VH-VL binders against q96il0. Designs and how they scored, part 338

Target 1, 167 residues: q96il0
Amino acid sequence: APERGAERRDTAPSGVSRFCPPRKSCHDWIGPPDKYSNLRPVHFYIPENESPLEQKLRKLRQETQEWNQQFWANQNLTFSKEKEEFIHSRLKTKGLGLRTESGQKATLNAEEMADFYKEFLSKNFQKHMYYNRDWYKRNFAITFFMGKVALERIWNKLKQKQKKRSN

## First folded at step 14 (VH-VL)

Design Zb3 (framework fv_ebrasodebart)
Fold by ESMFold2-Fast, scan of step 14:
Structure Zb3 (fold): chain C 167 residues (1-167), chain A 120 residues (1-120), chain B 108 residues (1-108)
Amino acid sequence: as target 1 above (167 residues)
Amino acid sequence: QIQLVQSGAEVKKPGASVKVSCKASGYTFTEYYISWVRQAPGQGLEWMGWISAHESYTNYAQKLQGRVTMTTDTSTSTAYMELRSLRSDDTAVYYCARDQSYLPRGHDYWGQGTLVTVSS
Amino acid sequence: QAVLTQPPSVSVSPGQTASITCSGDKLGDRFAYWYQQKPGQSPVLVMYEDSERPSGIPERFSASNSGNTATLTISGTQAMDEADYYCQAWDSSTKYVVFGGGTKLTVL
């Protein structure tokens, strides 16, 4: 069975291809933090007798996790890229090279970096506001389906209990 | 009513760029993603990418990364798709379509399509 | 290589049941969607989230998704159903949307 490097790329943003939960797990399992998003992925356990409602909830939870992880991976990459561009721009303005005399990356002091952080936060404020709104709505949808699954399980237990009492 | 209205047909030379617009109306623009999907003559649907209305979430098809840029203008409820370095095989009808940002219900409304012809 | 595979064509007589399949690795672990496209028109969403039907779509349209195969079923097929049908799914790892190659439904 040939394994291809494309399937195992080290630069995979989610890190999901490197995550493997314990095989004997009968519950959801939490993995190590993703390299790019710094969020821990949840691997969802699939019951043998999964109902259509349970399947829909699981698919929705998995989709929401991937959505959240992708957002933060992209934000972290954008932050790193813009930070590097800011440092390069300021060093060019000062007439300094990108490397120190010792060959290390030239850096700015904390006071100079404070300007970058203020600009980055201001620039991204509205985008984070909309992210929070969507995150809230996604969790509401998940809670709604969790409630439907809970009602289905209660109903099934009542059916089971009534059958036992009739027999 | 809910509508997505696209800009008119374009004829471009190889190497040029094209920018297609998609104006949304009848719904809260910022609650939906906009996907761009193209269809070459006699061919199937090919997804190009999607963008959230507030631009916080954007993803492009691997084949088109580096050539495509998607943007939005929330003040006019308009999405844009720019494709650069055009080739003859970019000749297609380009569609915009919406999908919900918090509960993905599929692309329930589509624009009328914009024919882009790339020829010498 | 195609990620989602559909038969190129399916033919049925009026009133018969049409079944259009869409196959992909672990497709049943993702949501599947179905679109109808008539010549010169934009696609129309006919089924979403595996088996849900949008308002305005006739009850004769139904769908399922399990294992590696999603299926669109049209009961009591009418001449007006003649169109190209496309399945669509999400790649959860990359958030990449993928369409099937399309199936031409002919009603004769």
Scores: ipSAE 0.550, ipTM 0.795, lowest interface PAE 1.6, mean pLDDT 83

Design Zb30 (framework fv_ebrasodebart)
Fold by ESMFold2-Fast, scan of step 14:
Structure Zb30 (fold): chain C 167 residues (1-167), chain A 120 residues (1-120), chain B 108 residues (1-108)
Amino acid sequence: as target 1 above (167 residues)
Amino acid sequence: QIQLVQSGAEVKKPGASVKVSCKASGYTFTEYYISWVRQAPGQGLEWMGWISAHESYTNYAQKLQGRVTMTTDTSTSTAYMELRSLRSDDTAVYYCARDQSYLPRGHDYWGQGTLVTVSS
Amino acid sequence: QAVLTQPPSVSVSPGQTASITCSGDKLGDRFAYWYQQKPGQSPVLVMYEDSERPSGIPERFSASNSGNTATLTISGTQAMDEADYYCQAWRYSTAYVVFGGGTKLTVL
């Protein structure tokens, strides 16, 4: 759908929000940080004469961006949920209620929270290693297709220059 | 030869849980996602969720969130899907299928399917 | 409700061209995939990344994807092509897999 003003904000089912550039933008546009992943989305410009190879690169970049945003949104939600569960568990073990005398949510001190951080990092170490492996492989694939697009553009430019010189 | 071999048919009562296994062979297990897809009798394909073989990325269908858990065991190249609080409308053939984790190429190999029947 | 819409059935005569559509908002900005399923069997990937054929899939299968519509085309349709066909894509901005409702291809 086209935008109605200088910017438009869309929200995806996953909770990811998107800002759109003006309809006549001629460049890729970087939006504000996503609420859940804290990553800035890139909105890719689609040229009128996009080649099949350029289209494949754009689809690959878009898919990789969504994969990356989903990974970090899920990690942030998991961290928050497990942190809350840890706090509730520790407060129950200490015989304390989930709220303070003032009615605010009860919290643990930094020393107690250190146990949670150590457990969370240890539990997620392997997951982060494999995420990094896949992230590098995805970027290698993107770089490979970027190289193909660059070669295509150089070849087309050389053909254009040769054709102009023949006239 | 690339194969995904699933566990056998199950009959469960409402409220029970079922855990279906999918054993992969013939490829590097940790380089692929495993999707779980179900199909009720006479109906279409319904995606349930994905899991990366190393469990770094797991994503479930909203309808099943809270009832489904997907896990893997890389030492045996096996993926598992557990569905809890079974209802009669969970009666379906459950499939596992692979797709590449770093460059999705489509679900190129599928398990044979596991019929799960939920009845009283 | 399905995010990807397919006609429930398509009928063709042997040797004719079958066309099966799959429609979804901004589907042409995503990779589309196609699966064939015969009764009592697991699905088989017949097209991936919009228009690529896996090894073993006949040349008579082709596909396109632009705008809001992906299309699977079977030229010179044979009786053996009779099956249910499902399109698949990732939902835009969610990375969730979604399947079309399926199309029963009948060759008479």
Scores: ipSAE 0.599, ipTM 0.818, lowest interface PAE 1.3, mean pLDDT 83

Design Zb31 (framework fv_ebrasodebart)
Fold by ESMFold2-Fast, scan of step 14:
Structure Zb31 (fold): chain C 167 residues (1-167), chain A 120 residues (1-120), chain B 108 residues (1-108)
Amino acid sequence: as target 1 above (167 residues)
Amino acid sequence: QIQLVQSGAEVKKPGASVKVSCKASGYTFTEYYISWVRQAPGQGLEWMGWISAHESYTNYAQKLQGRVTMTTDTSTSTAYMELRSLRSDDTAVYYCARDQSYLPRGHDYWGQGTLVTVSS
Amino acid sequence: QAVLTQPPSVSVSPGQTASITCSGDKLGDRFAYWYQQKPGQSPVLVMYEDSERPSGIPERFSASNSGNTATLTISGTQAMDEADYYCQAWRHSTAYVVFGGGTKLTVL
């Protein structure tokens, strides 16, 4: 029976998930979005006969994932805080309260919010550029180790074939 | 020669702030993070946080959250650590140390340390 | 509660093998690092990424990391190896870096 692609890869936030893969899964799988970073974590499968090189690759991928999630968690918190401060500042400048007469949170129109987005992007442009550089370098390192693991597996298969022919 | 040179010793009163500098030389500053690690007299190493040289990634130890700020100046290849609301138990040698931004090689070069004494 | 636990002290005779342990929940799933610190000096990185040795560190230094325990091993221990040794690992995105409490190695 066919399964929908996204549902096959995703897990609900609770442990009692409708589409949760078995705990004995032999594959990496993607979890629900993190509350703070909004990124989906990858849960790495650990094979029984993991080589030292494979273990190093897995540790590097896990460390890079946590680095990436922490960056976006911090970025999202900073965005939310600065957005709130901007709205409060603009409302105060206009002589308006933080809440409407009905008790709802006061908001700015699209034109006013465009000012915030322009300011935020401008202020964070250099930081995002350097994040991209580091993200690229981290992925290069992961790709390099993936290549080493692939060569190790090819070499092991060649050794296995040679040993089998000798027997 | 790769070197991290820190600012000199400081004596502060409780409630004051201290800002320690760490000037890097002999390598491309923007390729490395700078960690700040402190050590109280006779005690072990305590990680305070780290900052990327371009400030795109900054992470502080939870127990220092709200009291510590780390910054960099890429034009002078200098990292800074400011600790506010000083207490007597903040008396320690403060170290800066570098680690690669893209590959976790560990803290391979350390500054000489800066003694910060907090007393009346 | 200590996240990474080290014995406070280890004693060996010159020429013997010293083993310093560092224990933490699922530590073997993380990279471990080791630092040497002599009195009045800055720490020196002696092992990184579990078992890699920096240039200038003698071959008698080796390390492993498996399960809950990382181990620094010094073969043919010399008087000059007498120092405090600290393990380090990354643990959580919120903390990122954590140090062990340190082990004083005494060469008798």
Scores: ipSAE 0.633, ipTM 0.838, lowest interface PAE 1.2, mean pLDDT 83
Fold by OpenDDE, second read of step 15:
Structure Zb31 (fold): chain C 167 residues (1-167), chain A 120 residues (1-120), chain B 108 residues (1-108)
Amino acid sequence: as target 1 above (167 residues)
Amino acid sequence: QIQLVQSGAEVKKPGASVKVSCKASGYTFTEYYISWVRQAPGQGLEWMGWISAHESYTNYAQKLQGRVTMTTDTSTSTAYMELRSLRSDDTAVYYCARDQSYLPRGHDYWGQGTLVTVSS
Amino acid sequence: QAVLTQPPSVSVSPGQTASITCSGDKLGDRFAYWYQQKPGQSPVLVMYEDSERPSGIPERFSASNSGNTATLTISGTQAMDEADYYCQAWRHSTAYVVFGGGTKLTVL
């Protein structure tokens, strides 16, 4: 009997979309929604003459994206798990099975599910508040570096124009 | 002054668990992540995982999945790392370190380290 | 898993420039951090975000990143700079922290 090699479920939540843009791309690409986070990943273009400030901005945007992807991937997983547990517990309390007589998955009505959503939001309120705070701080930093990069580009264009007038 | 103060040295038997504490001071605890890093005798640094200050989410090194649990107590500004099913190769100095939450992540402040010895 | 590779040792004479390299796949897409560790002490951050220096770190410490290689440079190396140096980065795919193997700097 051939030993069925236990497929090591690499269950590393690789919450990063495997989206790869075309190799000859000269711009940023937006991928399809990630299956775990439901967020669209951005693949950032790297220019040949990237300045240190441009590089810093790109890296900051990349890390912020990954942070965001992981947060929502984990949040969605937790939500799905707790939702299922809630449904099961409620059905059990009602003396109902997990399947209907027709063999379909038993579900709760909208009113019963409203209780779950309220409880879930209440339980995760602080988590969401911290997420929002962190999100704003990260985006503030990104915006700040965007401004610096814009100024640098303007300055470089002015220098190039001066050099062309002097020759 | 920003400080991370860890619990004292531990001696454990194989199969036991150890819980190391890291008390933070001098900054807003809730605005940073805590990472745990270990170093076996004469070896390099090995990252174990990180936790958000409010236990909102954790990320553990694949090698330690199922054996490590990180927690925080915001009321005392203390992070905890529990390692279960200890082995001889878990003998190391364990460090807590602060990670910047709003910027690219590096470890700007470190605890003094906690020696955990696993011996029969 | 992408590993950060460092030379195991670097030796320099006092007053000379020491260079420690850290190479890794896609390191150009991530910030590099550098740590100094002396025997029996905790690591100390000496460089962050590729080239930024924390307060209290001497100006003789600098860092750069080119492609998939980060470099820590110590100009005018002193006896007190003898230590182990580690590079570190964040893996975007897993959000793991990754350290290099470390480099022992000896001042002869």
Scores: ipSAE 0.149, ipTM 0.712, lowest interface PAE 2.7, mean pLDDT 87

Design Zb32 (framework fv_ebrasodebart)
Fold by ESMFold2-Fast, scan of step 14:
Structure Zb32 (fold): chain C 167 residues (1-167), chain A 120 residues (1-120), chain B 108 residues (1-108)
Amino acid sequence: as target 1 above (167 residues)
Amino acid sequence: QIQLVQSGAEVKKPGASVKVSCKASGYTFTEYYISWVRQAPGQGLEWMGWISAHESYTNYAQKLQGRVTMTTDTSTSTAYMELRSLRSDDTAVYYCARDQSYLPRGHDYWGQGTLVTVSS
Amino acid sequence: QAVLTQPPSVSVSPGQTASITCSGDKLGDRFAYWYQQKPGQSPVLVMYEDSERPSGIPERFSASNSGNTATLTISGTQAMDEADYYCQAWRSSYAYVVFGGGTKLTVL
């Protein structure tokens, strides 16, 4: 039977960085900017004795990062697509080709592009409003669990000090 | 107090389309996504997709191949799922279920289910 | 693309501990969720975010998630716990929801 061709590239936004930090790292790592979202992903350090609370915080932070990456990758793709469609539509309305006589991509002037920008912002205002609301709520939840982890670590240090002194 | 109420059973011929509604009450509609999950007779749960209440985010299962459309009406707190080009193997109970948009909690409330029968 | 594998059936006597597994590649890196479904009824969320219990779910329900396997544990199993149980996770950067094939729990 014929060999299967190369699998298609995933065209959906990918919010997950595939960069792996060194195994013995004691810190969170910051990777290169994602191709689609242009955001730098954080790779979380996993402690040898990660508590259930620490694991929950890490998964919550990872999920929030992926959500954020996915939103901005989709936003950037939508912007690029609608910008291209706007330019093509306006050039067609003027009876102009998609290329100049020199072979360059035909473009619109600043005044015409201002119309697109204004329309895009207006159209996406509600979407960005809900993104901001969810973003602040997610960060509130993360901060809350970070506080719980900090208290757990303080409590464990206090217990260790008391045990060390009593021994 | 929190409820998801779905539209009634449908019987359709192959090639037809069906649109199921899911009316939410007792919570702030815009703070949750609505997932659609179906279950064929004697089979397990199959995720179809989800939609944010404000329609800013929508994802569909790849095997539904452009046959599904999900929408919402914020003024009535209602989600809709339309499945087109129906086949006999689309016969299933269709559920809507909510999940929080900002904090993972799982699908904590489900509609009662809508039986869609596709037969010649 | 991810597949979550559950045993088709698990049997237990009343009062004994039932254990239902859900396996998938790197499942322990994601949150797992568990649903209970009785015949003719909608699914009910019984565990979320690996090990958290919703209000109204009995304390005899517990769960864990590590490596490639998530486990739902029902201690002191009662006849009322007889149902189909489904695990769930998301894949592809929270873009896709995946359910396990389901496990029929029989209490006899």
Scores: ipSAE 0.533, ipTM 0.764, lowest interface PAE 1.7, mean pLDDT 83

Design Zb33 (framework fv_ebrasodebart)
Fold by OpenDDE, second read of step 15:
Structure Zb33 (fold): chain C 167 residues (1-167), chain A 120 residues (1-120), chain B 108 residues (1-108)
Amino acid sequence: as target 1 above (167 residues)
Amino acid sequence: QIQLVQSGAEVKKPGASVKVSCKASGYTFTEYYISWVRQAPGQGLEWMGWISAHESYTNYAQKLQGRVTMTTDTSTSTAYMELRSLRSDDTAVYYCARDQSYLPRGHDYWGQGTLVTVSS
Amino acid sequence: QAVLTQPPSVSVSPGQTASITCSGDKLGDRFAYWYQQKPGQSPVLVMYEDSERPSGIPERFSASNSGNTATLTISGTQAMDEADYYCQAWRSSTAYYVFGGGTKLTVL
């Protein structure tokens, strides 16, 4: 059996945000921007009497956040890597080295970098389309469940008021 | 004095891999590129690819795509070339050569060469 | 890969001028590099860019580029100049180096 050389997928380190909210917090906390995704993580509060619908909403929000964190962490890593590779390849194409005669890091001008951005956007166009589509779907679902939770809370408040009037 | 010192001769069987080293000295290793060139017995020079010493970005000859890997170790100022799935026609002297860091000046310094023999 | 074409061999008498040509598509867009290789030795860069010589290369070595042809000229050829000579070109489109097939220079 030919040993399939495990392509070490440079798995972007799952940037476990080391942000820990205070233990006695009764609300959602927003952490600092993640170093990989540059997105601010949200730590969701879990109520003691969480309804099944509230739990579903919380889980959807959490899953969507994790999805976004992972997507942008990977995208930023890919972008950085490809950008650097482009710079190196272009310098080499020009017959230039990694440093100038003055000892400074060799760079490309804005016009040359424009080619990279165009190429990168073209290459990743489909990926971004799928991301946008899924982003909208997820947010639509979250909004829908937010509405349901709001209605549930109103209904529960009304029932409690009726019971207090009957006693 | 600028020097490129390569590893010793290798004898390999078909299907095996070989990894040749090239230790650089006498200059700032991370500011230059390293190219690899091979020469089969009685044949001409064949360019294999280049690697940036610091960031380890590579460009390989199309013929060798998928079989060759170039790497660098900046801590030891050493470049490596690995060739996989060796065939008899891979029998050659392999050279590392410095690519200049500023103007295109070709390969100004060369290693002494490493003979790789692929035989059954 | 685009191939650079060199004559397989050139013969010259001592003191005469040797000329080695290198032809290829788009060679005029970039400079040709020239290498000397003696038997059992590593190649040595003898010409780079627009007819520039590395330090230690004799002035009898010169190079010119015209259209798609580069030419290495050795004036007053000496017995010590007997070697294989390779031209090389940079290909900007692929970021590749391409070698010529090599020319054996014999000093008769």
Scores: ipSAE 0.021, ipTM 0.588, lowest interface PAE 4.7, mean pLDDT 86
Fold by ESMFold2-Fast, scan of step 14:
Structure Zb33 (fold): chain C 167 residues (1-167), chain A 120 residues (1-120), chain B 108 residues (1-108)
Amino acid sequence: as target 1 above (167 residues)
Amino acid sequence: QIQLVQSGAEVKKPGASVKVSCKASGYTFTEYYISWVRQAPGQGLEWMGWISAHESYTNYAQKLQGRVTMTTDTSTSTAYMELRSLRSDDTAVYYCARDQSYLPRGHDYWGQGTLVTVSS
Amino acid sequence: QAVLTQPPSVSVSPGQTASITCSGDKLGDRFAYWYQQKPGQSPVLVMYEDSERPSGIPERFSASNSGNTATLTISGTQAMDEADYYCQAWRSSTAYYVFGGGTKLTVL
């Protein structure tokens, strides 16, 4: 929704987004899609008494988010650039201008565009495969630390129960 | 057992290009990124960029965008860093260093360094 | 110039505690790393993920990172600890990784 729109001042090709999380929020907040990566950033709530382990998990999640956003911002820019170059090249070959008589940008038919998509996917297949491997490994690491945080919280609750029972 | 071995010293003229190699051994090359870090004589460390072993992820320091290219050859477990349009202030020792692709463990193993001298 | 600020030099007597600081806006929200470099040698990772020690690094090395300042602490400093020390942190907008300017530790 338009109400969830945020000001975007993007001074870096990497697609760093700026957004304003709700004031007095006690939960993680999900922002609008980044201009370049088209991914929705998560703003992490920092608890009043964050443990060192919780802090490590938050830092890992934040850096993984930024790593992911940088990858997709670069991929989206590459896709857009190569798409326009492909269209311009094919229009030049056909002896056509870049704009129609109505002032709109000239386009290629679905068959010609299908050739571009096939070539782009083929060219980037191996890169995406290894990106997915690293993405899965990063999420595995995050899950592992989430487990550690959960165990820490259980242990702290048990210690609190013992203290309350002793009193 | 784990080692990164870099190519030898280079002397270049201003405007030339240099390509430094970094051969990895003793570990699974594809599980790590390779960072490039340089150090001008008497100066501090400057991060130049990093590359994943399969070239699926590459990022360069903003200052060097357009002049640096990093590549890898997985068949030889070798990373390369090419710096173009050399200037006298590019004179430095260039290091390669490994970093895990999925955990922020830092640069735990470094190459021996390659001195690149740019002079007329 | 680096985004991370370190004092250019720190002096300590043998057996005393040395503290080297690294300052940057909201640095405590990022992982900090510390490297030791002796003359003519490659850097050596001495601390990672704010406060973790790599295998082989003496227990006298410790570190913290909070607010705007990361600190490397060397307890019972020895002559062999004399070196340049560099902090490093992930910064998403300018360079991804940034090094501090370095601190020369002198043990007299």
Scores: ipSAE 0.618, ipTM 0.831, lowest interface PAE 1.3, mean pLDDT 83

Design Zb34 (framework fv_ebrasodebart)
Fold by ESMFold2-Fast, scan of step 14:
Structure Zb34 (fold): chain C 167 residues (1-167), chain A 120 residues (1-120), chain B 108 residues (1-108)
Amino acid sequence: as target 1 above (167 residues)
Amino acid sequence: QIQLVQSGAEVKKPGASVKVSCKASGYTFTEYYISWVRQAPGQGLEWMGWISAHESYTNYAQKLQGRVTMTTDTSTSTAYMELRSLRSDDTAVYYCARDQSYLPRGHDYWGQGTLVTVSS
Amino acid sequence: QAVLTQPPSVSVSPGQTASITCSGDKLGDRFAYWYQQKPGQSPVLVMYEDSERPSGIPERFSASNSGNTATLTISGTQAMDEADYYCQAWRSSTAYQVFGGGTKLTVL
């Protein structure tokens, strides 16, 4: 248990140490990276007396996280598939097999792969543009609800202070 | 005025494919997703999948994986749903419906539905 | 789990309150939506984001979502409210959307 009772919701900073948070946590925490998206999921703390605004914020953040994870999982699968197809095509053109004489997977050098990366980025430009637009809109919506929650908490503290002074 | 207009009824034989269209008007097509939902006669609603206007995001119901393909044509503000290897239990009214891409507002506008009958 | 359970039918007298439930594991952690469908017509969104009403939907419609159960409540039920009602929610981390089996509301 921490020596001081913290009021803030503290999230462990990235890169400090590899540590799994306690099962019953009073703050948000970060899990291991997803196999397909490479994104680390955030597990949201649910306060005992969650307000309707806090609940909407949590649900919106959860939905946005899952939307983002699905986008990157699909993108990474597409990248991997097209990369393998490109490598196989180039090796076939050179008259080479898919495996080296040592039994390892055959690869292309960085200069040969540069053409693939350029093609992939150009092909996916509009897709990434619209992903970024929707990502910005989702973050603006989350920020708006975070602001509403912050104002609600400030108002409640002011009401509590006013009540204490009247007693 | 916001409207989704679907293609007309179709009769198909088992093993055939059907492609239903949904033309959107009255709003910025690229700001919304299009969901496809079907309803067999006398049965409930079944979600099939959804697609973003520029095909940047597409997800299909697991039951339909490998048989369904959703596409869009932004030049005509039209979404398409193609279902292959039709079976008699694919007989249903097929609906398109829009949802916002960045807020979970639900399916606020629906097409009129397209009856697809699969019979020998 | 990805199943949403609704009672197949609910009956109410005119002017009384109708309650239609939708149950699913941890449904209260997701946004719930409600749709009304009359025979031969397309569904109509009647509630979104658990408890919000679209423009044009009467104030007698309200909803809640907590724990494992979402509830659509229609106060002062009228004959025109007779329809099939469907709940809907995002039920999977892969963004699969699921509809409940539907509830036929009869106003007798």
Scores: ipSAE 0.604, ipTM 0.829, lowest interface PAE 1.3, mean pLDDT 83

